# Designs tried in a protein design chat: VH-VL binders against q9uuj3r425to622. Part 31

Target 1, 198 residues: q9uuj3r425to622
Amino acid sequence: SSLTEDNLIVSLVPKILAYLLDAYSYERDEEVLSCVWTTEVPLKDAFDLKSVLRKTDNVESVLNACVEKYTLSSITCSLRLCLLEFPDSLIRSSFYDYFKAIYTTYTDFEDLDHRLYSIKKCLLHLHSTPLHILEEIIRHLSAYAISIRMKDGQIRHLAKIISPCVLRPPDDLNIIPVEDTHPTLLVIDLINEFENLF
Key: E = the ipSAE of ESMFold2; O = the ipSAE of OpenDDE; V2 = 0.75 times the mean of E and O plus 0.25 times the DockQ between their complexes.

## First folded at step 17 (VH-VL; framework fv_acimtamig)

Design aa5 (at its last look DockQ between E and O 0.70; V2 from the best seeds 0.67)
Fold by OpenDDE, look of step 17:
Structure aa5 (fold): chain C 198 residues (1-198), chain A 123 residues (1-123), chain B 106 residues (1-106)
Amino acid sequence: as target 1 above (198 residues)
Amino acid sequence: QVQLVQSGAEVKKPGESLKVSCKASGYTFTEYYMHWVRQAPGQGLEWMGIINPSGGLKSYAQKFQGRVTMTRDTSTSTVYMELSSLRSEDTAVYYCARDLEDYDRSGPYFDYWGQGTLVTVSS
Amino acid sequence: SYVLTQPSSVSVAPGQTATISCGGKNIGSYSVHWYQQRPGQSPVLVIYRDSNRPSGIPERFSGSNSGNTATLTISGTQAMDEADYYCQVWDYRYVVFGGGTKLTVL
């Protein structure tokens, strides 16, 4: 039941990302394209779309049909909602304090190698499914960031939005302390150093 | 005025590495992406890769994956391109080229170019 | 990978109009940029985003892009316009150049 549901969601992720990639190539509004992941959308729309996507056997068909009803930002938001419904973050919450320590200790540019080592070590401990999903998402975001030539601030903002899907605290999956920035920093490194990490 | 000044010509042996520098001036270095483009003698322009202002985010042409490394030094406003495992086919003039401002989301074009660095790879 | 196709060479008499084509599948959906490269010199941007001229570029340079072909047009061609010309697009994370066209002013 829950396992089946999770498997279904996992299968949606690559399809949604592929659709987005295709959509990017046709989007000519620079503002829309630059804010696909960061634009706020009505949650109702995102939930509705998520519901439809989870019930379909043909995700591509649904997404193609949804272009009339849903924005690209609604699609990205729906994807995030799906990921947030997982019992745990893509990187296990047990690593939360691990990365907190890492990003407290290694804060300088010169410390990048240490952080990358730590990230790689963590990735080696992930199951194949969450690792694959993480890789696909980060690959997508890294490519997307380059495609629209994001500034550092934009990457940071994107990372903040994605971080709850990537790393959550162990005792409260729904609350990310604002003062804890290490999940965001982790996602920044994941995006910036994708080719070195995966 | 915007200037991109590259390092001098080099002669290399097969198997060695080259590292070309591009020193930028006349603009806010930390706000622009930088590209590297090379041109073999008598040939066309070949894109090598792009690096973001912070130097953390990069994208390389598939042909150079695993051999090319682009870096930036903000303190000196310099971008570097290193190419390893050199071959005779790597003989070319290498250019750094400034991208348009980052707010342009329609795709990069190069408004300023370095003077080029000739690298000759010969046994 | 996305491919841009240019003629290898174009010849024009002084004062006449030179036309250089850049072919690509649905290139009209891309922003096409053009560079001029004189012998022994670095490339120079002459057209950006299909039809815009940078400061310092003569008005005789113009560009268009539609369908499967982008075009660089040089009206009243002068001897100094003799150079190689390259079209360029962005194909999601990759810059793509045309093969270049040698413009000869007869």
Scores: ipSAE 0.511, ipTM 0.826, lowest interface PAE 1.1, mean pLDDT 91
Fold by ESMFold2, look of step 17:
Structure aa5 (fold): chain C 198 residues (1-198), chain A 123 residues (1-123), chain B 106 residues (1-106)
Amino acid sequence: as target 1 above (198 residues)
Amino acid sequence: QVQLVQSGAEVKKPGESLKVSCKASGYTFTEYYMHWVRQAPGQGLEWMGIINPSGGLKSYAQKFQGRVTMTRDTSTSTVYMELSSLRSEDTAVYYCARDLEDYDRSGPYFDYWGQGTLVTVSS
Amino acid sequence: SYVLTQPSSVSVAPGQTATISCGGKNIGSYSVHWYQQRPGQSPVLVIYRDSNRPSGIPERFSGSNSGNTATLTISGTQAMDEADYYCQVWDYRYVVFGGGTKLTVL
């Protein structure tokens, strides 16, 4: 499984995030900008773009050449598809039940320090590649949420959309049981507390 | 009426920490992000960071990363800013300032400021 | 990091027009906000989104923003306008202030 973790993911993710950061400055429609990570896109468009991105030497040139066909939401969806092809979630799936216990036990504001301590312990156990990717994604999402002063409901929706990339159960086809909210709650804490966790 | 009332002036020694409070009233505390800005004597305004008082989303200016912590207490409608490992250069008036209610591409502008808290760091 | 440059001081005679500049690369693509700070007081917003006045700000305050320069203009300058003035933008996730301009009315 270590052989399937490759330099393509390490280099592709930061380049896509850098492209998005620059592209945000050109997006004049506030509503479009606020939903770039959450807007539904045709699945075919996201898969097609993912296929092109995995073959390219220059992510920015490909994305610029395709701007009329592919929206920013197609790009974020393609990124999420790339992460779902990673052999495990960024926080390895063996932590799934660990965090389920944490987020069913420590649910209050006063429990935040316990949850943060638990997250920090988990981060120390991640291999360098998934940890680096996780940090870059959460850095980007935290900054993006700040840049548009997201409301809590928007942050929750964003966290739900990204959560299968971050923490999913073993051997599920990139889906989280509908009754399990802890992956979303974990991502909310990662985004809100990025400054304290990384 | 919107008010931001800050804690009183403090005198600190190098190496200590400061913690300033900013109590909000006259509006829905959780609907507005809050910023911290400081001003050294005779100097300009220096932005320190931002916090969402509802969920706690926060971001700090690079200069203060590792030394600043911003927190809030929704039950008292209060935000806090703590700055650690104080130096004489941290002598300043510290302000809280309220963001806009909703996202605006023009970014935040601050129509309401706290009265300021003078913190003096001296040997 | 993005930098805003202001002159350290501007001096005008009473009744004349004061012009305070705020320089920045492509500042015309930002929305510029301006604050007045009198000695010992908190800053007060006097212009937002380049050219809009908040309620209670006299009509003699105006603003513009184009190219690499934003400008705060005070017509009919009065002694009470003597203060420090700061420009400010939002650069993605950072608030950036100019260095401030002391307006002196002689």
Scores: ipSAE 0.811, ipTM 0.906, lowest interface PAE 0.7, mean pLDDT 89
ESMFold2 (binder alone), look of step 17: mean pLDDT 93; pTM 0.953

Design aa6 (at its last look DockQ between E and O 0.54; V2 from the best seeds 0.66)
Fold by OpenDDE, look of step 17:
Structure aa6 (fold): chain C 198 residues (1-198), chain A 123 residues (1-123), chain B 106 residues (1-106)
Amino acid sequence: as target 1 above (198 residues)
Amino acid sequence: QVQLVQSGAEVKKPGESLKVSCKASGYTFTEYYMHWVRQAPGQGLEWMGLINPSGGLKSYAQKFQGRVTMTRDTSTSTVYMELSSLRSEDTAVYYCARDLEDYDRSGPYFDYWGQGTLVTVSS
Amino acid sequence: SYVLTQPSSVSVAPGQTATISCGGHNIGSYSVHWYQQRPGQSPVLVIYRDSNRPSGIPERFSGSNSGNTATLTISGTQAMDEADYYCQVWDYRYVVFGGGTKLTVL
């Protein structure tokens, strides 16, 4: 049942991302477009949509029908909720301290190569399913960031929002301490250096 | 005032690489995307790619994928464009252009341009 | 890939109105920008976001964008307006230029 559920999410993620990509092409309000992933939405809406998406065999139809009912931010939030329901983050929690060490050691721009090496090494140890999901999400976010020409602050904010889905601490799947910024930094590197990492 | 000053003209052989620099002044360098556009003799403007303020995010035109590399040096307020495996068809004037943010439609337009750098590729 | 189409050349007599078109599928949904390039010079932004003029650009320059065509209009065309003109849009992750139009002032 868990495996089936995971498979469903694996199928769902690319479809949602594709829908979002299409939606971006029609959105001409920069403010709306720039906040698609970071805007707060009523959790009830996100949960409702998540429930509908998880039960449907036609995700595209549901999303098309939802245009009037749900905002793009509700869709992104629903996706994040789905990812947060996984037993572990996309990058295994066992790597949490690994990346903590990396980002405490290699903090400068000139250290980028070391960080990238470390990230690549980690990615090689991931199972195909979480790696695929991670790649799709990061690809989407990287492209999205470019499409709206995100500045560094916006990328950081985006990374902060996404980081719980990417890397969680081993003993707390839902809460990342504010003082621990390395998951956010990791996602920043993933977004910025997508072409080098995947 | 905003100024974009590019490196001087170059002559290259096929197979070599070119690297053009664009030094920016008169504004906050770390807040603007930079673009590269080239123009072959007697031809139109051709977009090559962009680089974000931090230098991490880049987008290259498909035509130049695998051959072009854009970088930034914040300490010198300079953007670089390197093009490898040069061909005669790469003979062009290369421009850097500052990206002015479009707050309405999330599109770039270029309010300032470098003076251009002529690169001639000939055997 | 998105394509912008411009006429290769437009001719106008001094004092007359020059019109340069930029065609693209549903271009009216894009923000169109225009550049002037005189011989041997760098491009200069003359219109941004369909119809806005940057500081220093004469009022005789105007722009519009609707449907499948964006238009640059130069009223009271002067000899100094003789140049190549390029339209430009942003297509998701790529900048797209038109082919350029050579404006000749007769």
Scores: ipSAE 0.749, ipTM 0.890, lowest interface PAE 0.8, mean pLDDT 92
Fold by ESMFold2, look of step 17:
Structure aa6 (fold): chain C 198 residues (1-198), chain A 123 residues (1-123), chain B 106 residues (1-106)
Amino acid sequence: as target 1 above (198 residues)
Amino acid sequence: QVQLVQSGAEVKKPGESLKVSCKASGYTFTEYYMHWVRQAPGQGLEWMGLINPSGGLKSYAQKFQGRVTMTRDTSTSTVYMELSSLRSEDTAVYYCARDLEDYDRSGPYFDYWGQGTLVTVSS
Amino acid sequence: SYVLTQPSSVSVAPGQTATISCGGHNIGSYSVHWYQQRPGQSPVLVIYRDSNRPSGIPERFSGSNSGNTATLTISGTQAMDEADYYCQVWDYRYVVFGGGTKLTVL
């Protein structure tokens, strides 16, 4: 519900994604382009940009006015920081163990339809705002991955970076500390199967 | 040495689905995206979409969105394209074509094509 | 979506130079690829990245791309060059083909 109460931050996501989409077509350095979402950025730069973006109604003008100051990776990092500040992930954390069970049971390409059915069932239970943000982010990441013909390992790395925004453990995780890969595996399916899920 | 061998010609009725296979050999199947292109009789080439056979990342041309499904089987190095709710306008030769190994701003370009699969949709 | 425009046909006499145009808004910023297709056959790549020939393509095939027009040129045109010719670009995440040009050698 806190995600539905912060309409200003919610309106920024599509605008930032639109800016990035346009910017990809002008980036001549293929190595830079391939790492836009995964390049390490000084946290100060990402937080500074985030604070500026929260103060404006015109995302494009802010980003254009400071193009030499902010890299594309600073912009993607700032977006992720905004999403991480919400108290819950885009897919409610109450689905954390649901998907853990799914991804320990249905691990093969023959099981994809079962995983997709489970994902679709979950999407029906999301509030409209987190569902819309999720769809826009995954649409963007799928298009981005295709535009540079990402290899499977690159998609996995991208999915790992974005996964905390998508599915986080419940508040009590510190009593059950585990190295869980299912949030990454979920995001991989979301990206690969965007055409079939949304 | 690189070969793309497609399934044989088919005759279908309106409302049915078609499914064409494309078996790859002579290269590492999972390192190259695969595309599907069709050509109606007397018409030009029409791109339908692509799939990454490694993880199954896929994208479809807008015209076919909702009717086309692309899948793969890495154990047989085979890509499949299924088109549902067939109409007579779907009569065409369907081709698979291999993308480049690595990202290239200039690509894709297709120097390896399947032999084509004629699908005829008639009442 | 992005559109490529080709003339529907071009006719040349044997030995003459054929030119086949591919028009597109700012096509010079794209890499243009060309295919030859004979009746009943799969397309064959004849030019890639605007001007490069694959192995086995005769030297009489050449290409250029600038501004709003890419051009396939066939010098010393022979009867075996009769075919349909398609230009093609990659536009972000979509493949775009031109409508095709039938080359006739009379």
Scores: ipSAE 0.651, ipTM 0.841, lowest interface PAE 1.4, mean pLDDT 87
ESMFold2 (binder alone), look of step 17: mean pLDDT 93; pTM 0.952

## First folded at step 18 (VH-VL; framework fv_acimtamig)

Design bb1 (at its last look DockQ between E and O 0.67; V2 from the best seeds 0.78)
Fold by ESMFold2, look of step 18:
Structure bb1 (fold): chain C 198 residues (1-198), chain A 123 residues (1-123), chain B 106 residues (1-106)
Amino acid sequence: as target 1 above (198 residues)
Amino acid sequence: QVQLVQSGAEVKKPGESLKVSCKASGYTFTEYYMHWVRQAPGQGLEWMGIINPSGGLKSYAQKFQGRVTMTRDTSTSTVYMELSSLRSEDTAVYYCARDLEDYDYSGPYFDYWGQGTLVTVSS
Amino acid sequence: SYVLTQPSSVSVAPGQTATISCGGHNIGSYSVHWYQQRPGQSPVLVIYRDSNRPSGIPERFSGSNSGNTATLTISGTQAMDEADYYCQVWDYRYVVFGGGTKLTVL
């Protein structure tokens, strides 16, 4: 029900990330590699894989046995679906307006040090389990982006896709924002500045 | 013409910090990742890390994590490498080297290097 | 943590063929790049992607890579080829250099 209480998701995330790291070494097409996290997949395939992953005690064995059926993008989509099932994001939604204010005030590259200070303060207030999962995901994405020397547009697209897992609006928000960009901008900073934040 | 021009030689004491600059010209600065490599006297080449001068995506060799910071200034087409808490074993020539414009699977190779910056850490 | 191993030195008579090895576990699955460094100078790329020669590098420089060994070969070795030589790969998100080989031309 919550990220703090779900021991299965705590063990599942690192195993899926380790599998993806190994799988990247077999893919030599940069265009395919650059889209592993961003390619849309049939939702049925992602939900089916998620269901199997939640019931197994051996993630690597399941993924190896099914490699010809499941694309890497199905695996990343299944992971994102697992995180989206929890009622709160990795950075708890009470920080949603905090970061909205940060990213409307400190908008430029020249303000980076202040944004990093603000992010670091937020990280100190997270529960240990969401913080650990966040760190592992951002470590993976930062390394992945470096491995193919992603351009800024690719990083922005990746960050947009991941952002609902990282920071979502509060459940009691009565205003539905049409296009809030600050969750994407936060994830861009997390990826670009991983070395300085964690 | 592509040029990478580094700051001049420095002499430092243990515990101080160094900050080497690498000014790029003759190409679109933001389209190429930049690497830092050092070489202690009589020793081999040692990779320190990588930075995207456009968005600032960066990664450091584990040996230097916690002591190295890489930054850039797009208005001057300059990347910087700062190494803190210097020790005598940090005496080296420090190089910047330009990555490829676009990734290929073969990874980076460096056809353009800075002239090197000798930093001596003594006493 | 990937390691590239080179001999510390290689000696060759002028006009003979020099070979410089770069050993690594399954290095044949990597693309190997080679640099020449003369004393007091920045490295110069001499081979990229195992066997390709940049413009301006003499055709007597060649490279190969298979199994656990990549090799830089210099045929008709000249006194000007006396330098340190480094192999290099990209291992996921890390640049890895070999330890370097000093080529002496007697």
Scores: ipSAE 0.797, ipTM 0.900, lowest interface PAE 0.8, mean pLDDT 89
Fold by OpenDDE, look of step 18:
Structure bb1 (fold): chain C 198 residues (1-198), chain A 123 residues (1-123), chain B 106 residues (1-106)
Amino acid sequence: as target 1 above (198 residues)
Amino acid sequence: QVQLVQSGAEVKKPGESLKVSCKASGYTFTEYYMHWVRQAPGQGLEWMGIINPSGGLKSYAQKFQGRVTMTRDTSTSTVYMELSSLRSEDTAVYYCARDLEDYDYSGPYFDYWGQGTLVTVSS
Amino acid sequence: SYVLTQPSSVSVAPGQTATISCGGHNIGSYSVHWYQQRPGQSPVLVIYRDSNRPSGIPERFSGSNSGNTATLTISGTQAMDEADYYCQVWDYRYVVFGGGTKLTVL
């Protein structure tokens, strides 16, 4: 069951990202394009779309058929929901304290090399499936950020939205500290330094 | 006034690396993307890549992937472009060019250019 | 990859109108920018976002973009307008330049 679910996500994520990439090329509304990943959508819509996507072998056809019903933001939200269905974050929650320590120690720009080294070290310990998905997501977001020439604040906002998919605290904590920003900082580095990390 | 001042001309041999600098002044350096464009003798403009204000986010033309590295130094308001494994066909004038103002998301255009840096690659 | 096509050269007599085309598939959906480059000089932005003129650029410079063709128009062409002209667009995360057009003022 777990393997089947993992396989589904592995096949689904690239297809959704490919569809989004194509959609970007046709979107001429700058406001829409600039907030595809950050715009809030009704969760019901995202869940409904997710359910449909999980039952199809033709993701592109389904998405094309749903253009009138769902926004690009609903698609990205559905994707995030799919990723959150994993039993753990893409980067294992066991690394949560590791990265907390890294981003409390290395906070300056001059410390970038140390952070990158730490990230690379972590990536080497990830399983192939979550690593692949992480790479695809970060690749897409890095490219997207450049495409709309995101400001640093926009990248931070994007990173905040994606961070729960990338790194979550261990379940034993039962409390997600609202003030804990190190997952967001990690995703910022992943997005900014994609070519250096992957 | 906005100024982009590039480093001087260089002569390189095949296999070596070049590193051109672009010092910016007259505006808030940390608010604008920067681009690099080159032009071979008698040829057209060729885009090399883009780097964001923080210097972390970059995108390179496919042709230069694996050979080009763009960096920024905020403390000196300088952007750098390094090209490795030089070939004779890399002989060109290299330009830094400032991206449009940050409120425009429709795509970059270059309102200010450096004076250009001639790099000659010859054996 | 997206491709912009320009004529290699255009000639015009002084005082006449020069027209330089930039062809691209559905280029009308893009924002097209134009640069002037005189011999031995850096490029200069002359038109941005299809039809906008930067400060300092003469009013005789104008631009349009529709369908598959963007156009730079120089009315009352002067000798000083002799230069290479390049169109440029942004294709997702890549800058694309046209091949350039040499404008000769006869």
Scores: ipSAE 0.833, ipTM 0.914, lowest interface PAE 0.6, mean pLDDT 92
ESMFold2 (binder alone), look of step 18: mean pLDDT 93; pTM 0.951

Design bb2 (at its last look DockQ between E and O 0.69; V2 from the best seeds 0.76)
Fold by OpenDDE, look of step 18:
Structure bb2 (fold): chain C 198 residues (1-198), chain A 123 residues (1-123), chain B 106 residues (1-106)
Amino acid sequence: as target 1 above (198 residues)
Amino acid sequence: QVQLVQSGAEVKKPGESLKVSCKASGYTFTEYYMHWVRQAPGQGLEWMGIINPSGGLKSYAQKFQGRVTMTRDTSTSTVYMELSSLRSEDTAVYYCARDLEDYDWSGPYFDYWGQGTLVTVSS
Amino acid sequence: SYVLTQPSSVSVAPGQTATISCGGHNIGSYSVHWYQQRPGQSPVLVIYRDSNRPSGIPERFSGSNSGNTATLTISGTQAMDEADYYCQVWDYRYVVFGGGTKLTVL
């Protein structure tokens, strides 16, 4: 049921993020650290791991046991897959056109205040569960971006990868236009301005 | 040559806010992270926070969360640090410090420092 | 929070070797940087990434890092080396400084 799914994600997401945070503390390979969220992994691995994670009451133990079998990138990919299983994006798809309009109108740095206002307004209309998950993910990604001192281009790339979890078009569109960058731009603002938005 | 020139000394009262500026020159301003570090009289260096090249992404030391705000103005190549709700213990020399070069993932180190700004908080 | 521990003071005679330690749990897994601060001056980077010297820093300055201790070594110490020295690391998204060591040249 949808309720069961929601409860699972609410429990799973923070635990995975906590595990990743611990992993960041001991990993010193620059290549690994820079690609934790952006490296493509075999989908089979991500799905297999997701399946295992969904069946366990001890996420940390499972992840620790799987260190030799799965990479950190497989973990982040599994997390994204879990989020994509939601019936809707964390920010409701009903806001898709809203943000499309915002990022079409307010494209310059000087327009940041207008964008932030619009984002805050939207966040106030989200349900508690999606909002909480969004906050935790963006908090983690913001901290991660700082931890490796990401450049703007890197943040954009990260945002592009995460954006489908954050804001998807309505189901009737069934196609995410490659030309639509506003979800990515939204996630960039969420990451950059986390402290101002949450 | 790289230069970081900070604003002048200030005297503040408890409860007020300070805002220190750091004007950068001699390099591409929009390519480097900037840090703020302070030092109370006779004490050690204390990290306050970091701000990315675009000025959007920041991270503050936990001690200053809720009181500190860092901003950047690319048009003037200036970084700002604002600290609110000042206390006597906020009396210190405040430094801006440039982060290391791009593509270094081993953690920041500070190759250039401002001259420091003394802020005295007293009743 | 991660903590770096330095001795409060170190004394050395001119021409002798000064050693300043920076202790931290598994600090060898971090990149340690060192700063020199003379009285009334801004800090100056003297060692970065454990053992590298910036341009303009004398060769008598060297650094090492392993296990639980990073070390700044100043060979042939001179009067001008009298200063406060700080070690520094990056802990996830926080800069951490040591407490500083006052080096006195006797």
Scores: ipSAE 0.879, ipTM 0.938, lowest interface PAE 0.5, mean pLDDT 93
Fold by ESMFold2, look of step 18:
Structure bb2 (fold): chain C 198 residues (1-198), chain A 123 residues (1-123), chain B 106 residues (1-106)
Amino acid sequence: as target 1 above (198 residues)
Amino acid sequence: QVQLVQSGAEVKKPGESLKVSCKASGYTFTEYYMHWVRQAPGQGLEWMGIINPSGGLKSYAQKFQGRVTMTRDTSTSTVYMELSSLRSEDTAVYYCARDLEDYDWSGPYFDYWGQGTLVTVSS
Amino acid sequence: SYVLTQPSSVSVAPGQTATISCGGHNIGSYSVHWYQQRPGQSPVLVIYRDSNRPSGIPERFSGSNSGNTATLTISGTQAMDEADYYCQVWDYRYVVFGGGTKLTVL
């Protein structure tokens, strides 16, 4: 991606997250609110919105119009598409096998401290831009999950949807093999333990 | 029949840490979020944070960020609150309180409270 | 960030009606819960979701919430109603308590 594209993503993510935070307070349908990040949307709608957001100097105006035509889920999907267009996942793909080993070895509750230590060590090695974006995304998701007091199954579903943005394998596919659950488990720990990790 | 039984009173010095336990019984421990609330002598109720005892999802009031840690042990149906770098202003009764099971739009209210744990911080 | 305001004290004679207010910007859009705390005891839920009484709470306790004010009303007050009363809301991901009102029964 170009310097302009990278700079726009850095600027755009906080604005989209701030908009979503405000929009949650107006959503009265609890079922809609619980699925804002997980509802399937037509990818064309998300791509169209992403294209407009990258070109606008008034993000709030565009997002207000999106609520009239699309959904909050179109906004979250467009954000995820932006993150997937980064050359690498937010946690560099070179950590993929590192975390696979961690989540194969330390799978129980009493192993949580070992997993958290491993995550903290990884965070120290991230460059500032992906680390900041990761922190803001996980801060938002943790707060969102708390706001509706998500159950564990809902958190797992959310984590699965987000995981390709966070940690994906080094290949070109932007997919996580079905047998690899560790990216989802990593995101679950990031969300549940945000207060202790960041 | 629902009971929240907290650990006993403690006396601490400034700079130390405290860790209060809250053992739940009479209901399915993992189906209810748990909160911690404190009350300094002669003062009002002050919310400290929330934890889901099932998966451990947690959030802390910003005043306590960096000093508070909330954990749980599902094998003993117990939640814990740890507060570090204590000061005399942390002298309070610390309560655990159960969130409602049915997460409706109205948000949490606390139908059951622990008996409270008095923690005194003095030199 | 969100603030709930309560009067510091309210005094009533036995048998009279006590009214305890809880002020907040657009508090009518929140669900307001109320707790009674007697000296040396844990809080007890007396009203939830603005106006509902838990099992075991006398009918003389009632609540309302509209605009910028929620109200706990205790009719036919008794000496045992002498306590501190707290209102509470959930603001996104934060629990917010009012500062508390001491109810004194003459």
Scores: ipSAE 0.687, ipTM 0.854, lowest interface PAE 1.3, mean pLDDT 88
ESMFold2 (binder alone), look of step 18: mean pLDDT 93; pTM 0.951

